# VH-VL binders against Large ribosomal subunit protein uL10m (mRpL10): the designs that were tried, part 26

Target 1, 224 residues: Large ribosomal subunit protein uL10m (mRpL10), of Drosophila melanogaster (Fruit fly) (q9vpl3)
Amino acid sequence: RGKINIQRPKAPHYERARVVAVTQPKYPELPKAKSCFKTRAERTQQQQENPYNEIIAREVRNWLDHSRLVAFFHLSSITADDIFRVRVQLHKQNLHLKSYGSKIIEQAVKNTRYEAIVPLFHSNHCIVFSPDPEKTAALLRIVRRVPQMVLLGGIVEETMLSRNQLVAYAQMPGLHAVQAQLVQTLSQAPGHLIQQLQAHQNSFVQVLDVHAKNQMNEETPKST
Short names: E, the ipSAE of ESMFold2; O, the ipSAE of OpenDDE; V2, 0.75 times the mean of E and O plus 0.25 times the DockQ between their complexes.

## First folded at step 14 (VH-VL; framework fv_imvotamab_arm2)

Design w4 (from v2 with light chain F99Y; at its last look DockQ between E and O 0.33; V2 from the best seeds 0.63)
Fold by OpenDDE, look of step 14:
Structure w4 (fold): chain C 224 residues (1-224), chain A 120 residues (1-120), chain B 112 residues (1-112)
Amino acid sequence: as target 1 above (224 residues)
Amino acid sequence: EVQLVQSGAEVKKPGESLKISCKGSGYSFTRYWIGWVRQMPGKGLEWMGMIWPSDSDTEYSPSFQGQVTISADKSITTAYLQWSSLKASDTAMYYCARGHDIWTGYFDSWGQGTLVTVSS
Amino acid sequence: DIVMTQTPLSSPVTLGQPASISCRSSQSLVYSDENTYLSWLQQRPGQPPRLLIYEVSNLDSGVPDRFSGSGAGTDFTLKISRVEAEDVGVYYCMQATQYPYTFGGGTKVEIK
């Protein structure tokens, strides 16, 4: 006799569901005393007008605007002590671990280019900020040692990156190295082109010289 | 092509110091883990530790912590494994390997190995 | 430390026949990001180890498709669909879910 999963009741058979839907007593909406039935949504909206939240939201925006590296993490059952330890480790790398409420984040990013991050903040989350995008590798290595921190994604150089993209970014050669390589490649290109162009010219001149020599040899009458 | 070239075989006496090397080429050396793995004669593989060459961030196995030193010189794209005082029990093949991913840590490229023999 | 146990220790196989190697971990290898960081390595006689499979079932570049990996949680399997002469060697599972990384004891594949 299959244990009735009380936590996930099987959806009733379609026919039963229809009958239940039709037979649901339409109770006259009791005049919701305006005061008691403030919908969770209305209560949540009133909490949004806390001046303190606005200040914090501005702080968050400031961090977002001045950080070249932003990483978003889900926190899974992490202790305060563990967070502190991680914070210290991150701080040694000039990485700043911050935690804000979802509402604050929503308020902070509303009508901004960062609005897309809001869905990432439905649970316990933290954000790591850094002015240096080169610290991405350090960040990932530190977090790898902390199973309670799950990387969700981030922003690097104003570009939103997925978890995998952040990992890839961390393993990319530095911008300067890439630039140097590009410059080297570009500097070699003209040299090759010049060599190729010169080779063709030289070959052409050689052919012409041979032709001229042959013509001169034909015009020298055998003085018998 | 990614290549890891290790230093040659070593024959040492107990109590001597040793430093073996692993030179990486064909990739950005500073952006990948380099790990060391010990294989005793006729035995399995043992993870010793790994280093991030860019900043020398190092992880050790507890079994090897304090027994060896892992280091790297990014200027010459070389990682090192060092003993201050060798023991006969250190006789083994030592492999260096590159981590494929900063996060996953599996080794996708391996050196040819360095045989270290410690005998009185 | 996570202990990796491989079975069998030795696997004599006839050419062209399938082989199967089991790896069991003392703890779940599922990380908090829901990935499983289990790898399989091949070591041929006199050669360094070579990566075959990463994250349970992904073939590394250049690895023949006769190799396959499967499993979940604590139980993992490497399969060779048709053993070739070049497949002789010792196979190791490795976990990279938790420090320190640890290897299985190895399984020697030999031709009968």
Scores: ipSAE 0.739, ipTM 0.873, lowest interface PAE 0.8, mean pLDDT 87
Fold by ESMFold2, look of step 14:
Structure w4 (fold): chain C 224 residues (1-224), chain A 120 residues (1-120), chain B 112 residues (1-112)
Amino acid sequence: as target 1 above (224 residues)
Amino acid sequence: EVQLVQSGAEVKKPGESLKISCKGSGYSFTRYWIGWVRQMPGKGLEWMGMIWPSDSDTEYSPSFQGQVTISADKSITTAYLQWSSLKASDTAMYYCARGHDIWTGYFDSWGQGTLVTVSS
Amino acid sequence: DIVMTQTPLSSPVTLGQPASISCRSSQSLVYSDENTYLSWLQQRPGQPPRLLIYEVSNLDSGVPDRFSGSGAGTDFTLKISRVEAEDVGVYYCMQATQYPYTFGGGTKVEIK
């Protein structure tokens, strides 16, 4: 499967006999296909009773422990090429795009101050981690160009911030932990912030459902 | 007090190079977009592009991509607009403007403008 | 690119009377965060542009409340309830919902 490299000119002759037995007509997917994160969610669901969920939850804990910046996004339909370009742009800035199932997140944040974030992962999502809170500005500039990644909010220096609070944080030079707590104190209590994130998420899911149904109806052939 | 002070008027001939400046003061220069806007004589406003001074991340309008260079020197809190070869059609007033924040794109502070005249 | 169309091109108005400026975009200005990044600028004769209104309807600091903004989606309006001599100038709408940022063609407000 991975042991054979078919780059030689003569390979097509014998590989053609093998390929004919395996090759069935495969129709191309639409460019608006869901991201690879859908596959990860399906794998997590299939593995609900195995102990590897514990290992993955520890991975999330490790990212949280080593990240001073965490950002949460609702992910609309986006092509694999476009999300890959965004991942590359983020990686250049030491920003790491990830996705995990809600059960895994629940296990990772159990009995922590972040336990309330679990409902954000009910719908299609992604998370960006970084050890460098100064990269908040770069994150905001990159995702502003990507409407399909809808910023819900984040965590900076262990303080939960909304999108508007992240923007305010990025404008303030100086001590990151003090700045994050000041922005949160001036703007909203943490409980209200979580409710605002959930309200925006629910609104976006409704809009995406309408858009997806429109695209599905347009794909129905009108042949008689 | 936020201030954007632009360099003085320029009179040039076609084919010459030019670099005009916009010096920001009264705010954290590296934490705001600086945009450039063209206004041709008797015409409206055109967004040319903008720069994030801390790392020189630049967004160009497609209409101006490759025709001008936007740059910044954060050590002297100054943004620049540069032409390598001026055309007569570059005759216009050029404004710099500060973005209100990183996200919204509103320009809340404007320079006084730099008149560039290109004639043979 | 989003095309911004302003009407009228010129609005001669008697002092103390209202003025209304329309701005229409070629596509919705609602961004994926459900916000609308439409602003209005004023350019008095011989002066640089000045921000009047942001996010459709919010007055910038120091702007008189005789100015108001309204609209949604693709249709937006700037109103001056009672035009004063200092309101003479050209008014522009601007969208920042997507790159490139674009302006309307401008509306000249004059006293007749």
Scores: ipSAE 0.721, ipTM 0.878, lowest interface PAE 1.0, mean pLDDT 81
ESMFold2 (binder alone), look of step 14: mean pLDDT 93; pTM 0.954

Design w5 (from v2 with heavy chain S28D; at its last look DockQ between E and O 0.34; V2 from the best seeds 0.64)
Fold by ESMFold2, look of step 14:
Structure w5 (fold): chain C 224 residues (1-224), chain A 120 residues (1-120), chain B 112 residues (1-112)
Amino acid sequence: as target 1 above (224 residues)
Amino acid sequence: EVQLVQSGAEVKKPGESLKISCKGSGYDFTRYWIGWVRQMPGKGLEWMGMIWPSDSDTEYSPSFQGQVTISADKSITTAYLQWSSLKASDTAMYYCARGHDIWTGYFDSWGQGTLVTVSS
Amino acid sequence: DIVMTQTPLSSPVTLGQPASISCRSSQSLVYSDENTYLSWLQQRPGQPPRLLIYEVSNLDSGVPDRFSGSGAGTDFTLKISRVEAEDVGVYYCMQATQFPYTFGGGTKVEIK
């Protein structure tokens, strides 16, 4: 039967049958006003939605914590067949294409170093995760063939990078040398990146600028 | 200094096989595309395809798919263009070229060319 | 495939005079990242191609500043402000916005 509410594993939960029976098939939704109380069905749906949002937010946190490569994309109009083919190509390279709601992303990154990414998710988007930063080159080659996936930026080895910086990272000779060179490049990057992006006023500039300010505050007091 | 040095001119008969080479030096060979470009006598340039040497990820022009094989041996920093059965219409100058980066597709360094002549 | 059309086929010019080469694409060369992946190549007689200009208007290293590139979308121009004897050759535009990469048919610049 296969809709989002049905796919959630609710076999041992007593509220699963209610959600399935009410949710599908469904057509119109009537207007609601503020109220001091709600129906039993509405309260049950409200309760189920809240716990599932937190479970999904934990999934996103787990991906962020365990992925050494993360890339953020704006999605333009793309067919289901095309994005499925891209997902398969990425999966062969241990690259995992995901999409989440902006509220879930906000929950997932709250009080983390990644809070700066939230503005990227106000529009149609997707994220690619991988535990293997060496796959940055494969990622870039695959998505270059898919103009509907517009690269906004990424995180490599816990460092925020622009598209141009991701390209430079992927072409560096080795992981040990790459990390040293990347750290040196980033100490110079905030002004250059803002200048390069200033003409277009995109959300990636805001994400990088906020991230650089947060890192500078955290790193400066701790250094000796 | 980035250099691409190609194998020497070839004179072949129709039906023969051929493998020409392009050796890169002065840079990390595994981190750049190597493309192949054909120029038939008195004609313009045609992109044949390109290869990412580290994992042999290859993109072919539809006009050349199935007609040639592009390969690389990263241990000797060499890319190859190969025909299993040459035709007279394969008579041309063949250039290899290095992509500037993964993304942009600009060819910033070119080999000297390999003249292939196929005649009865 | 994106078809690249160059005009003129031949551009005979007097030394010291300007030359202008047009390149038109069958569809926009603006990629989804807002960049335009168009380059210009020079092939002097008996030599391999050489990169002149990348991303519409940026001169490659060692290219004289008498060369300039301009254009947007589907229409692009290479200009030589004062043609010198060493500028004789064939000039190609190339798009890398989408696969397969494609070249224009070439424009021969020659001294009249």
Scores: ipSAE 0.736, ipTM 0.887, lowest interface PAE 1.0, mean pLDDT 80
Fold by OpenDDE, look of step 18:
Structure w5 (fold): chain C 224 residues (1-224), chain A 120 residues (1-120), chain B 112 residues (1-112)
Amino acid sequence: as target 1 above (224 residues)
Amino acid sequence: EVQLVQSGAEVKKPGESLKISCKGSGYDFTRYWIGWVRQMPGKGLEWMGMIWPSDSDTEYSPSFQGQVTISADKSITTAYLQWSSLKASDTAMYYCARGHDIWTGYFDSWGQGTLVTVSS
Amino acid sequence: DIVMTQTPLSSPVTLGQPASISCRSSQSLVYSDENTYLSWLQQRPGQPPRLLIYEVSNLDSGVPDRFSGSGAGTDFTLKISRVEAEDVGVYYCMQATQFPYTFGGGTKVEIK
């Protein structure tokens, strides 16, 4: 019986080879060892399943729903100390500075009226919340002193505003002032109209009187 | 029409206190900055500071910080510049001016100026 | 502080001729919002300053079109296309990009 060369086994007979080929278990290719370095994208996807993220997302939603003023900022190279300083200043005005991850924001606003804000969150961002839209001017003055905070836009009274619109809004007269002005204007309108109508009538009467006087003077025969 | 009317000329001695005024009219006084600018005799313009009358938010030039106080009374649409103790070097024309908007510091309207003379 | 340097100090001009004033800042006046808060002011003799130009090139209301502003970054120019007698005075550039706001030293425009 010839020494079975274990190093170069003779090819099995054709029939055996066929049976072996058919009976060889096809093992699923072992998933390529995903390098331990989960890409930032993979890390972010796994964070979506974290119950903690859901809680934070709900918090964000709660802030959005209860704020009458929301402002979105890009942060450029700002130190923690500077952020803290700004936070303190804002807090004195009942303005709340918050920072959330982009994914959390996406989750929070998904399928909501706020979904349009998602594109604003590409890098380092912060949000300022306030229950008082009258604090818009205060907010803008504070952040104007902080060049690292770039205003992107905001929501005031459920209306999305651009940067320029926010600035304009801050300088607008209060609703009550505008209403008062409107009422004043409207209250003056009837008076002016009446005056104009009366002026025309009075002018007409005056012209008629002059005409009548002239006719009377022409009819008085010069008594020679 | 937007108008800023300043108080009249002042002649004071060193060590005396002084408060000059700037009254705004023709616009919402609470929604614009009011700034103060010093001009020494024959010299250029110097930004001193500005105030937001609605909440009295104030910015000072470092050169004038602690030397003067800027204040405002929104109820009478008046801004103030005051010294606790005048110096001879405070002799100058002082202008108040309105800031154009909340972000922009350029002054679109100016008062007529208040001449302050401090002499022994 | 941003230092604003104006040149020339004095600009004698013949009536009807153009005038040009330069203002240089010690640092860029472009703010984070990409706006440049440079303005030009005119002060006639015995009068308060008057705004001419804001944000480098925008004419203020009521300012004649013979005035124009240009520049970017750190270098700015005010031009008067045709100098009139009423244009006599001192002109100032002002930056409002950074606190404290600062003025140039002024340029005196005179008629020859």
Scores: ipSAE 0.789, ipTM 0.899, lowest interface PAE 0.7, mean pLDDT 88
ESMFold2 (binder alone), look of step 14: mean pLDDT 93; pTM 0.953
OpenDDE, look of step 14: ipSAE 0.780; ipTM 0.896
ESMFold2, look of step 18: ipSAE 0.690; ipTM 0.855
ESMFold2 (binder alone), look of step 18: mean pLDDT 93; pTM 0.951

## First folded at step 15 (VH-VL; framework fv_imvotamab_arm2)

Design x1 (from w2 with light chain E34G; at its last read DockQ between E and O 0.33; V2 from the best seeds 0.68)
Fold by OpenDDE, fold request of step 20:
Structure x1 (fold): chain C 224 residues (1-224), chain A 120 residues (1-120), chain B 112 residues (1-112)
Amino acid sequence: as target 1 above (224 residues)
Amino acid sequence: EVQLVQSGAEVKKPGESLKISCKGSGYSFTRHWIGWVRQMPGKGLEWMGMIWPSDSDTEYSPSFQGQVTISADKSITTAYLQWSSLKASDTAMYYCARGHDIWTGYFDSWGQGTLVTVSS
Amino acid sequence: DIVMTQTPLSSPVTLGQPASISCRSSQSLVYSDGNTYLSWLQQRPGQPPRLLIYEVSNLDSGVPDRFSGSGAGTDFTLKISRVEAEDVGVYYCMQATQFPYTFGGGTKVEIK
């Protein structure tokens, strides 16, 4: 009985080898375990196709379209409790504090007049919305008391304003006050305006008269 | 020209109420803070609080919270500082001052001061 | 509260000589917007305070250029290049970075 070499088994007869080769269970290649770690790119793409994100983006757009005052803030280290307190204070002034992801904001403002705000949303941020631009002063006073909220800029009456411009805007007299001041200024100026207008006309007439006199003097032939 | 005119000197007894005034002129009264600063005799300046006259938003120093009331009447461009019950320790010069803008907080214009004397 | 400490308490100065006043804050006066809301005020005898400098180094309107402010963070300095007789009074630093606003204790500038 030939020593069965268990280390190098004799190759089976050709026919048996064929049968064994055909009957070997082809185990489906274990799907290369897609590393549960979706590449950053795949995660970003999946987040973009989320129907929920579309809904939120529409909400953001709705807020932008119906707000006459929009302010953008960077959020530094702030507690949830502090945010809540600020939210309540703002709400009392009909100011609405909202937080959205940067991608959602980007999606919301894509191909809109608000696309220029996208660069403001690279970090933790919040947005304050108001239908009343006169609440700008109230907004600034509230947020000045919250150092964790850094004012980046805003939109007032469809115009993008820097932080400094927002501060300046808040100090401007109301439209009615400005109008009143304008009316007062205009009411005081009619005398000066008339004088200035008349001064130019009078000067022009004088120049024309001088010119006419000079022409008449040149046309008088020296009657020798 | 920006002017803040304060009410005249007051002599009161302990326990009496007092309201002093600061009238602003020469600027948009509703668009600047009005602050109150106390100066006790021979002492330094103490910030008491400030008010935004447009909507009466008020900020107090904790040391003065509940001790005084700051108010404003925008219709007559006047801010007020009032005590419900004066103490001898309230004897001081009180200044009103205009905040430069809504954000920066420094005071660029000052009233002439109101001397309050509280003596038994 | 932010404590503002001024030094010296009294600064006797000869006319025409420079004066320097220091103000130190217990905390940084840099606000989250990057600005430093420190101001200097002058109070002449029998007069109300007057703003001299705002935001560390900016001269208020009508203030002579002999006044200058410098500093950062917690250390600030007011300098008078040439002291004049009209400069006699008490000088205060004020912070408006955080509520409550607070003043320094004051520095009395006198002529020797």
Scores: ipSAE 0.869, ipTM 0.949, lowest interface PAE 0.5, mean pLDDT 88
Fold by ESMFold2, fold request of step 20:
Structure x1 (fold): chain C 224 residues (1-224), chain A 120 residues (1-120), chain B 112 residues (1-112)
Amino acid sequence: as target 1 above (224 residues)
Amino acid sequence: EVQLVQSGAEVKKPGESLKISCKGSGYSFTRHWIGWVRQMPGKGLEWMGMIWPSDSDTEYSPSFQGQVTISADKSITTAYLQWSSLKASDTAMYYCARGHDIWTGYFDSWGQGTLVTVSS
Amino acid sequence: DIVMTQTPLSSPVTLGQPASISCRSSQSLVYSDGNTYLSWLQQRPGQPPRLLIYEVSNLDSGVPDRFSGSGAGTDFTLKISRVEAEDVGVYYCMQATQFPYTFGGGTKVEIK
């Protein structure tokens, strides 16, 4: 007995859709000149595309300005799945893989100290940005497993580094360790230096005294 | 002078756990890979994996993944190789080695080795 | 995995004579940066391995100049120009171009 009555549609949905349809105004479309509209649309499209390109260029500038680590790569043939996996792995390390058109890169770095990077973007490429220069080691370890990403060089702390220099940077002791060594040296300098100078001074005087006594004992004969 | 000093020889029974150590000195411990290499009796060398001590990033050979754990304690400049359940086939000499740099993959300093013997 | 094949398995040699050890890889060891990450190790009897040569031909510090490395692509050679008694041991090639890192099977150099 449980026959579903398909012959009667759901009235509330039909009435609601009907009410909405009849309350919407229907305006006649004005005839528009085909040639005039295309010219107008072309101008509007060009204008919109220009502001969009500048927005992207500004994004690149923001990345460059706020990243203490930037790395440039030539990108060989690589699957979308593989590059996505690399992007995820990099992102976990606060390393941001981006790709921009060469024209946008040129626009972004125009009249800046970074204009020298433009030639790197003539071929298939990508860029990695990070606010943390200590992530250079993580970057290098990740991309070493991805031979399709050929490291060209980078920018660390506003200094342009070649590929070899970037690898060497990753080997350096941490900045904190270098700073600690400097503080340690400065903390000891007055007292320790004085002690060392006094010890060397006393030792030097002893050597001179012995030497002088030896020279007196072996004086050369006097003339005549 | 760069030195890698490993823990002493171990004699164990199958099913027991083991953690052997490799203490590095004379260099910046956190800025070099530490790799582990197995040499079964009378056999050649096998790369087991390596660790970057600064953040414990670890790479395992597929032949050893899941069979051992590589770890490091950078506060005492020590790397570890660990088994949760030893097998007789784990009887071997185990070496730790320091990677020259992050990139090139050659090992320029080696520990003296730790002989692990697993038998009933 | 890149398979590394060494020949010969054993190389008996007269003191003062040259020795030559070959290493062949199953694929090119040239990484995408143009570098070849091939090294040679020496293991004297009862001792740990010791680095001799890195990146095909570069001698590690403290290694005598009678050792030399050469090769390209898939074929590599370690040469000892004048074998000394201290050169007895097993020599391994190792590639680090691709994970996992792999070793050759070893070549035993012995004095006859």
Scores: ipSAE 0.742, ipTM 0.891, lowest interface PAE 0.9, mean pLDDT 80
ESMFold2, look of step 15: ipSAE 0.719; ipTM 0.875
ESMFold2 (binder alone), look of step 15: mean pLDDT 94; pTM 0.957
OpenDDE, look of step 15: ipSAE 0.842; ipTM 0.930
ESMFold2, look of step 16: ipSAE 0.715; ipTM 0.870
ESMFold2 (binder alone), look of step 16: mean pLDDT 94; pTM 0.958
OpenDDE, look of step 16: ipSAE 0.843; ipTM 0.931
ESMFold2, fold request of step 20: ipSAE 0.734, 0.732; ipTM 0.888, 0.886
ESMFold2 (binder alone), fold request of step 20: mean pLDDT 94, 94, 93; pTM 0.956, 0.955, 0.954
OpenDDE, fold request of step 20: ipSAE 0.868, 0.865; ipTM 0.947, 0.947
ESMFold2, last read: ipSAE 0.732, 0.711, 0.728; ipTM 0.886, 0.879, 0.887
ESMFold2 (binder alone), last read: mean pLDDT 93, 93, 93; pTM 0.955, 0.955, 0.954
OpenDDE, last read: ipSAE 0.866, 0.865, 0.866; ipTM 0.947, 0.945, 0.946

